# VHH binders against Uncharacterized protein F14F9.5, part 1

All scores and structures are predictions.

Target 1, 296 residues: Uncharacterized protein F14F9.5, of Caenorhabditis elegans (q9guc9)
Amino acid sequence: TSYSTSNGIRLMTFNIWNSGANVENGQQKIAKHILMVNPDVVALQEVYANVTRNLTLMLGHPWVAVERNHEYPDTAILTRHVLIPNTNLSTSGAVGVKIMLRTGFMIHFWSLHLDYTSYGPYAANNKLVDKLDQIMAGENVGRGPQIYEILNLPMMKKWMEKVEDVPIFIAGDFNGPSHLDWTEQTKKIHGDWVIRWPATKELEEREFSDTFREIYPNVVSDPGITWSTVNKFNPEWNYTIPEPQDRIDFLFYKGPVVPYQILTYSGCEKPQRIPFHSKNDYPSDHFAVFADYTFI
Unless a header shows other numbers, all headers, positions and changes below count from the first letter of the chain; antibody chains aren't numbered by Kabat.
F, E and O are the ipSAE of ESMFold2-Fast, ESMFold2 and OpenDDE, as the mean of both directions, binder to target and target to binder. V2 is 0.75 times the mean of E and O plus 0.25 times the DockQ between their complexes.
Where letters were taken out, [cut] stands.
The coordinates of atoms that the task and the answers printed are left out; those that the model quotes come from them. Centres of patches stay.

## First folded at step 8 (VHH; from q15 with S106V D110Y)

Design r8
Fold by OpenDDE, look of step 9:
Structure r8 (fold): chain B 296 residues (1-296), chain A 122 residues (1-122)
Amino acid sequence: as target 1 above (296 residues)
Amino acid sequence: EVQLVESGGGLVQPGRSLTLSCAASGRTFSTYAYGWYRQAPGKQRELVAAIYGGSTLYADSVKGRFTISRDNAKNSIYLQMNSLRPEDTALYYCAAGWTIGYDEDVEEYYYWGQGTQVTVSS
């Protein structure tokens, strides 16, 4: 059962790992876990063509969807509320839309999937890397620019102008950690690096709040790890080198809402690690993240 | 820190009922998910049921038979177990954390009780 209030909303971000293609009955399992969490809105990543159609059919009325494009969506938004027509926005790594909740509240909602190349933590954990630029390579050419692309859209600017009345949520897989997590307190587990990751830092500078870090201010005791449920070791090295485990899936917000809960999610059954993952009930290599907000 | 103490375990026959209790003390966080986990001999620890806010989650194996609840006034979590089966035999743990589920990389970040033994046998 889900908790709902007249002035509340539950949001979820869910990288569905190539649309569930890596597990048996993946799409059904995706729908299953969405229903288990029972969010009002879901930010999906790694969405293939026609997958949103299948998911909405499985979820049933009143679930609807918007996707970045039809050929290869990658990002999509599911909701059991009302999508406002002709309000969808698309960037290279994101889709946004205006949603009218059945309670009458309005929200602006983004699902993003930032570039996955040159994952910074790999370089940070390489003892041969001694320059920050080596760690920032993917941020400078991919993830950073994609955040700016979203923020610089004319319509996004208009949303920002009205943020006091209509909250904006940015949810998704950032394929990079948070500047809030890579601090002096945590540098020992990050190759002795303190890194101000540009994607999350830029959002902070625009006065977006990281919901998880707001609820859990202690970066050591509550790391909020979202990567990974199954990728624990590097397969290129015969699974002998550990995969960095970080928080890379986020729910950001700005506007007249207050979060009161946020949790990561991987289902009740323990996922088996790669390469034994095919029968996993939880269909993703990411922890999902969901949060509850109250409108104020 | 959160301290969790389980009670209510024991030996019961199949088909019987048992209620587990978990008393939370210390600096408790209302934002955490609370749950019951179990570990059978030779098996991995698994999530049985979780409660977070006003929501609950159940493993498929216990759905319809087990009920998780909380009493905020008593800072306690409960697991009502009905129609118990031999396969329910395990050490049951109360836990609290920022995640719902079980993973070896996040296990260390849970607050755990010491566990209470549940044995279902004819």
Scores: ipSAE 0.869, ipTM 0.938, lowest interface PAE 0.5, mean pLDDT 95
Fold by ESMFold2, look of step 8:
Structure r8 (fold): chain B 296 residues (1-296), chain A 122 residues (1-122)
Amino acid sequence: as target 1 above (296 residues)
Amino acid sequence: EVQLVESGGGLVQPGRSLTLSCAASGRTFSTYAYGWYRQAPGKQRELVAAIYGGSTLYADSVKGRFTISRDNAKNSIYLQMNSLRPEDTALYYCAAGWTIGYDEDVEEYYYWGQGTQVTVSS
């Protein structure tokens, strides 16, 4: 486990698909798969009210949670380590907190869930738009502003000033792909588009590292697909058009850590696709992502 | 970039043990998960056990009975199967990739062995 190494940490991001409402016993299965991955900290997305309370009861002591807000959380963080009091930050699509590991190391950690209502990859892949400005207009009213909101918080700026003392992790469901994945080399699988997706590009400009792409730089051999375990054809069109498959769940970091492993996760049983998903053991339409880091 | 060759399958009685071996060659990635998958007749392929870095993961149906291990010096992955049951009967595959799980959109990015048959019957 991460505890046995004393110098490591395992972080996980897990969009829990309407808090497990789409599968039988979904919350129990969410807790089961968290335990199977055995992470130190989990970024959750699609969190309904009271779900973190239910999950921490199922996971048991010492698991604790912080939510973006009580009434409509959407994002939350679970950890078996210590949440530092009065360090919670919330934005329209994210929650952040300082965590002290049982080993004494500290991190700043974000769980984010960016807007999904303007899904540019779907439009681009299916030739529903023909101009880059149409795609960028959607990004500039949803996902783009949400990442800028995080980066411009006064306390986030203070966290950035001290990043060489306490690393910052940004984890979650970006609902859009990485600018690192949509290139000339891969355009054939992306509707013949090359797009510099701004949410991930902004993080790169602030010198955050994309853990998956750092460990797997070859986007052709290692695409890292996280969407979707169950949504392969669009149900809105009675399954007659493909649903874009892409990497949209990320773990970014900055500071004195070195990643040495990252994997996507969907459990041991293959999820059945929509509409046959209700008995799936893996309760989500996203692959989870987990990564291991060593403190330096 | 990696080639996988399984061995060690066979016919065994319930309650007995069997060890599967998977020899890896070519350019291997230490960051990949290495796993044993199985497919029974009429069922879909499923992950049985995975080893990744210093960690292991097991399907519920085999936890406590099966043990996955890796010998980096021999570039080999093993599955020790104890207390075998008839429902463990399947074609067992060794695989490597950046995913823990099995999915139709990512399976082509895995490296797969040829499979070795395990049959558990009296």
Scores: ipSAE 0.754, ipTM 0.909, lowest interface PAE 0.9, mean pLDDT 87

## First folded at step 9 (VHH; from r8 with G35L V106M)

Design t1
Fold by OpenDDE, look of step 13:
Structure t1 (fold): chain B 296 residues (1-296), chain A 122 residues (1-122)
Amino acid sequence: as target 1 above (296 residues)
Amino acid sequence: EVQLVESGGGLVQPGRSLTLSCAASGRTFSTYAYLWYRQAPGKQRELVAAIYGGSTLYADSVKGRFTISRDNAKNSIYLQMNSLRPEDTALYYCAAGWTIGYDEDMEEYYYWGQGTQVTVSS
């Protein structure tokens, strides 16, 4: 069963791992787990063409979708509320839209999927790496600029001007950790590195709140790992070298809302690790993240 | 830190009912998800049910038979188990955490109870 309040909203970010292509009946399973969580809005990543159409059909009325305006959408937003026409925005790594909730509240919502190349934690965990720029290689040329692109859109600036009236949510797969997680307290598990990851730092500087860190301030006891459900070891070394596990899927918010719950999700059945993942009920290599907010 | 203490386990015949209780202490009751896991001999630990806010989640194997509930005033979680089957025999654990779903690598991030044994046998 789902929880709903008159002035509440549940948001979810869900990297659907190549639109469920890596598991049997992947799209059906995606829809299944969305319904299990039953969010008001879903940020999807790794969305193939026509997949949102299939998902909305499976989810049924009143679910609707908007996609990034590309042949390969990658990012999409699902909602069982109302998409405001002509409010959708697209960037290289994201789609945004204004949503009217059936309760009458309005939100601005982004689904993003930042660049995946030059994943920083790989370098950080490499004993041969001794320079920060080696770790940051994918940040300043990819993920950082993509965050800036979103923030610099004229319409996003207008949204920001009205953020006291209409909250803005930024949800998605950042393909990089948070500066809040890579601290002195956690450096031992991060190759002795303390890193201010630009994408999340930029959002903080713009006064966006990281919902998970707000609810769970202890980075050691509550790391909030979202990567990965199945990718635990590097296949190039016959699965003997551990894959860095980090929180890379986020729900950020700014505006008149207060979070009161946030959880990661990987379903009721334990996902099998790569390469034994084909029959997994949970169709993603990412934990999904969902959070509950109250409008104030 | 959260401390969890399970109770209510025992030996029952198939078709009977049993209610497990989990008393939580040490932290605010509202932030984590509370979960029931179980582990049968020779099997992996599996999620049975979860409660988070006003929402609940159940494994397919127990849907329609088990009900998870909470009493905030008592800081307690319950698992009502109806129509018990031999395959429900397991050590049942109460857990609290920020993640819904079980992974051995993620076990350390849960607060766990000591477990209570449920045995369903004729």
Scores: ipSAE 0.892, ipTM 0.946, lowest interface PAE 0.4, mean pLDDT 95
Fold by ESMFold2, look of step 13:
Structure t1 (fold): chain B 296 residues (1-296), chain A 122 residues (1-122)
Amino acid sequence: as target 1 above (296 residues)
Amino acid sequence: EVQLVESGGGLVQPGRSLTLSCAASGRTFSTYAYLWYRQAPGKQRELVAAIYGGSTLYADSVKGRFTISRDNAKNSIYLQMNSLRPEDTALYYCAAGWTIGYDEDMEEYYYWGQGTQVTVSS
């Protein structure tokens, strides 16, 4: 297991698709796949009320949770390690906390779920817009400001000041691709667009590293797609328009760690597509992502 | 860039054991998952087992019977199959990549072997 290594940690991000409501026994299946991955910390998105309580009961001791402070949490963090008291932070789209591993190492960890309205890749790939300003207008209303909100939180600024002592991880569903993936090299498969997606670009400007793209720098051979396991054609258009397939779930880090492995995950059985998904063993429309890091 | 060659398939009786081998050559990365998939007649290809870093993962249908392992010195991946059943009859594929799971649209992002046949019959 990753928690058994002296200097290691396994982190996972998992959009749980309406808290498992779209598949039979969805919460049991969410817990099953968390155990299959065997992470130290999980960033969850699409978390409804009572779901973290149910999940921690299914996972068993010592699993604990922290939720975004809201009647509809949407984001949460699960861990088998120690949540440090009075370090919980909440924003409009994220929850953060300090965690102490059993080995004594500390991390700062965020689970985020960025706004999904006005999904730019859908518009760009289907030629619904033909100007960069139209795409950027959608990004500047939701996803961009949500990253800014996290980075400018006073306690987050304190975490950033001490990042060489305690690493910071930002994990979750960005609902938009990386600026590293929509490049001159890949424009042919992205409707001939090169787009500097603001949410991921802002993190790069603060010198956070994109774990997947660091380990797999070749965007053509290793696209890292996380959307979607079940949605290949858009159901909102009676399945007549292709659904953009992108990497939209990320693990970012800054501080004294080195990543050495990252994988997307969808279980062992092939997911059936919408609308035939209700019996899927893998309970989500996103691939989960998990990664291993060594402390330095 | 990576070439995978399976071997060790054959005809075996129910209850017996068989070891599949997958020799990896070319440019390989330690960050890849290495996987065994199988496809039985009339069924879809399914993940059997994966090995990645210091971890392994198994499909429910083979837990406790199959063991995946890696020999770094030989650059080889193995699938030890014990207590074989007729339902294990399939073409077995070795694969490598950055994802654990099966999605037909993602097949091009794996490196695949050509497969080795395992037939479990009296």
Scores: ipSAE 0.745, ipTM 0.893, lowest interface PAE 0.7, mean pLDDT 87

## First folded at step 13 (VHH; from t1 with M106L)

Design w3
Fold by ESMFold2, look of step 13:
Structure w3 (fold): chain B 296 residues (1-296), chain A 122 residues (1-122)
Amino acid sequence: as target 1 above (296 residues)
Amino acid sequence: EVQLVESGGGLVQPGRSLTLSCAASGRTFSTYAYLWYRQAPGKQRELVAAIYGGSTLYADSVKGRFTISRDNAKNSIYLQMNSLRPEDTALYYCAAGWTIGYDEDLEEYYYWGQGTQVTVSS
């Protein structure tokens, strides 16, 4: 259910950092923070086997889950509403499902976790490359194809045909920044690069809206950073090189809804940085993101 | 641009109550969270409570004792603090921003008040 009106919905995306394995009591803390945010639907990333079973037990009735159909699920969706049978979709990096709210409103919802390899901000900010084509080559081997896979799935095409009746949400960890955030205005903090990151650009070209950037259009005053709560200096370099900080967790939508709030979330206690993170109350290296929408 | 001014702090005995006020002025954003933070001597700053739209969120240490509220007509945010404990002694800050949590690297993206001192002692 929604907190403001019977025609509203709260959606959350939450990369759970190896299913909470990096902090003490991590799965209990994941469930705690889901309850603190009080969402209707949660997109999870970094989901190990059996974790959604444990989480739904901790969250209690009526919470249910669907996992990506794979031995290593990696992505899952939790909801306190109704999963519609025979609507589960799986791709190499995502899981999708149709959900009916207790109010009767319907949504199509994706949890995605795009490929992490060849992370472009490392190359750009650390001056590892000096040509755009080198960055794009990294994007075209994982993240780009994974967005294409979702958009061209036959059932997703059917969802798109009916988008004016049932909205589609795509939520998750893109493992890359938005093309809306790496602009002429911000290039100084991005190694002097302006990059049209393909995964987010492709969604914009299909007329999906980036909820955060719609509500906060100013990229300088409102960067919306989601990576990272604990990784500020890269551990692979013994903490001597700054870790690029970017918004890489998104809530996209298309269809008859209007967003009216979006926030990042990391709990009430400040997370201690790697390697001092094991007792953190907030169990992730990503900020979670949640947003509120009204059906129209 | 948001300006925040806290008031209502003071010295109180354990078990008593205080109400903190935060007057917001300037260009306010209805989509921001409005938050109360606190920082005790020698401790890191921590989030106490947040209000965002019609929703609230509380730290475990204050849940059931503190209440955050907003008066939209006065552009003011309140923190009602009941059953105060010595552990609640801190400088309390009002803040506004797009994130719920505390991260020193993101401080420039919040609007901060100057703080009001709450001291709970016999």
Scores: ipSAE 0.800, ipTM 0.920, lowest interface PAE 0.6, mean pLDDT 89
Fold by OpenDDE, look of step 14:
Structure w3 (fold): chain B 296 residues (1-296), chain A 122 residues (1-122)
Amino acid sequence: as target 1 above (296 residues)
Amino acid sequence: EVQLVESGGGLVQPGRSLTLSCAASGRTFSTYAYLWYRQAPGKQRELVAAIYGGSTLYADSVKGRFTISRDNAKNSIYLQMNSLRPEDTALYYCAAGWTIGYDEDLEEYYYWGQGTQVTVSS
């Protein structure tokens, strides 16, 4: 059963791991878990062509979808509310849209999937790495610029001008950690590095709030790990090298809303780790993240 | 920090009902998800039910038989178990955390109760 309030909204970000291709009946399972969480809006990542059509069919009325593009969407937005026509925005790693809730509230919503190359935590956990630039390589050429691209879109600037009336949500897989999580308090588990990850730092500088960190301020006791449900060890070296586990899926917000709950999600059944993951009920290698907000 | 204390376990016959209680103290009651886990001897720990806000989630094995609920005024979580089966025999744990699901690597980030034994036997 789901919780509903007249002035509330539940948002979810869900990397669907190559559109469920890595588990049996993956798309059906994606739909299943969306229905279990029952969000108002879902930010999807790793969406293949025609997958949103399949998902909306499985989810049923009134679910609708918008995609970054039709050829290779990667990012998409699902909602059981109303997509405002001709408000779609697209960047290299994201899709945005204006949504009218059935309660009458309006939101601006982004689903993003930032570049995955040169994943920073790998370098940070490499004892041979002694320069920050080596860790920041993927941030400088990929993830950083992609955040900047979203923020500098003319229409996004217009959204920002109206943020006092219409909240903006940015949700998705950032393929990088948060500057709020890699601190002096946590440096011991991060290769002794304190890193201001640019993507999340840029959003903070634009006065977006990290919902999870707002609700859970203690970075040590509540790390909010979203990577990974199944990828625990590197397949190289016969799975003997541990995969860094970090929070890389986020829900950011700016505007007249207040969060009161945020949780990560991996279903009721325990996911089996790679390479025994094919029959997992939960179809993703990411924890999903969902949050509840109240309009104020 | 959150402290959790379970109660209500015991020995019951198949088909009978039992209600488990979990009393929470410490941090504000509304921030975390509250979950019931169980672990049978020789088996892995498994999620039974979760409650987060006004939403609930159940394992397939207990759907229609178990009900998780909360009383905010009493800072308590409950698990009503009906139509109990021998396979429901386990040590039942109450937990609080920021994640819904189960991962051994994330156990340290839950607040756990001490557990209460439920035995279903004829």
Scores: ipSAE 0.905, ipTM 0.953, lowest interface PAE 0.4, mean pLDDT 95

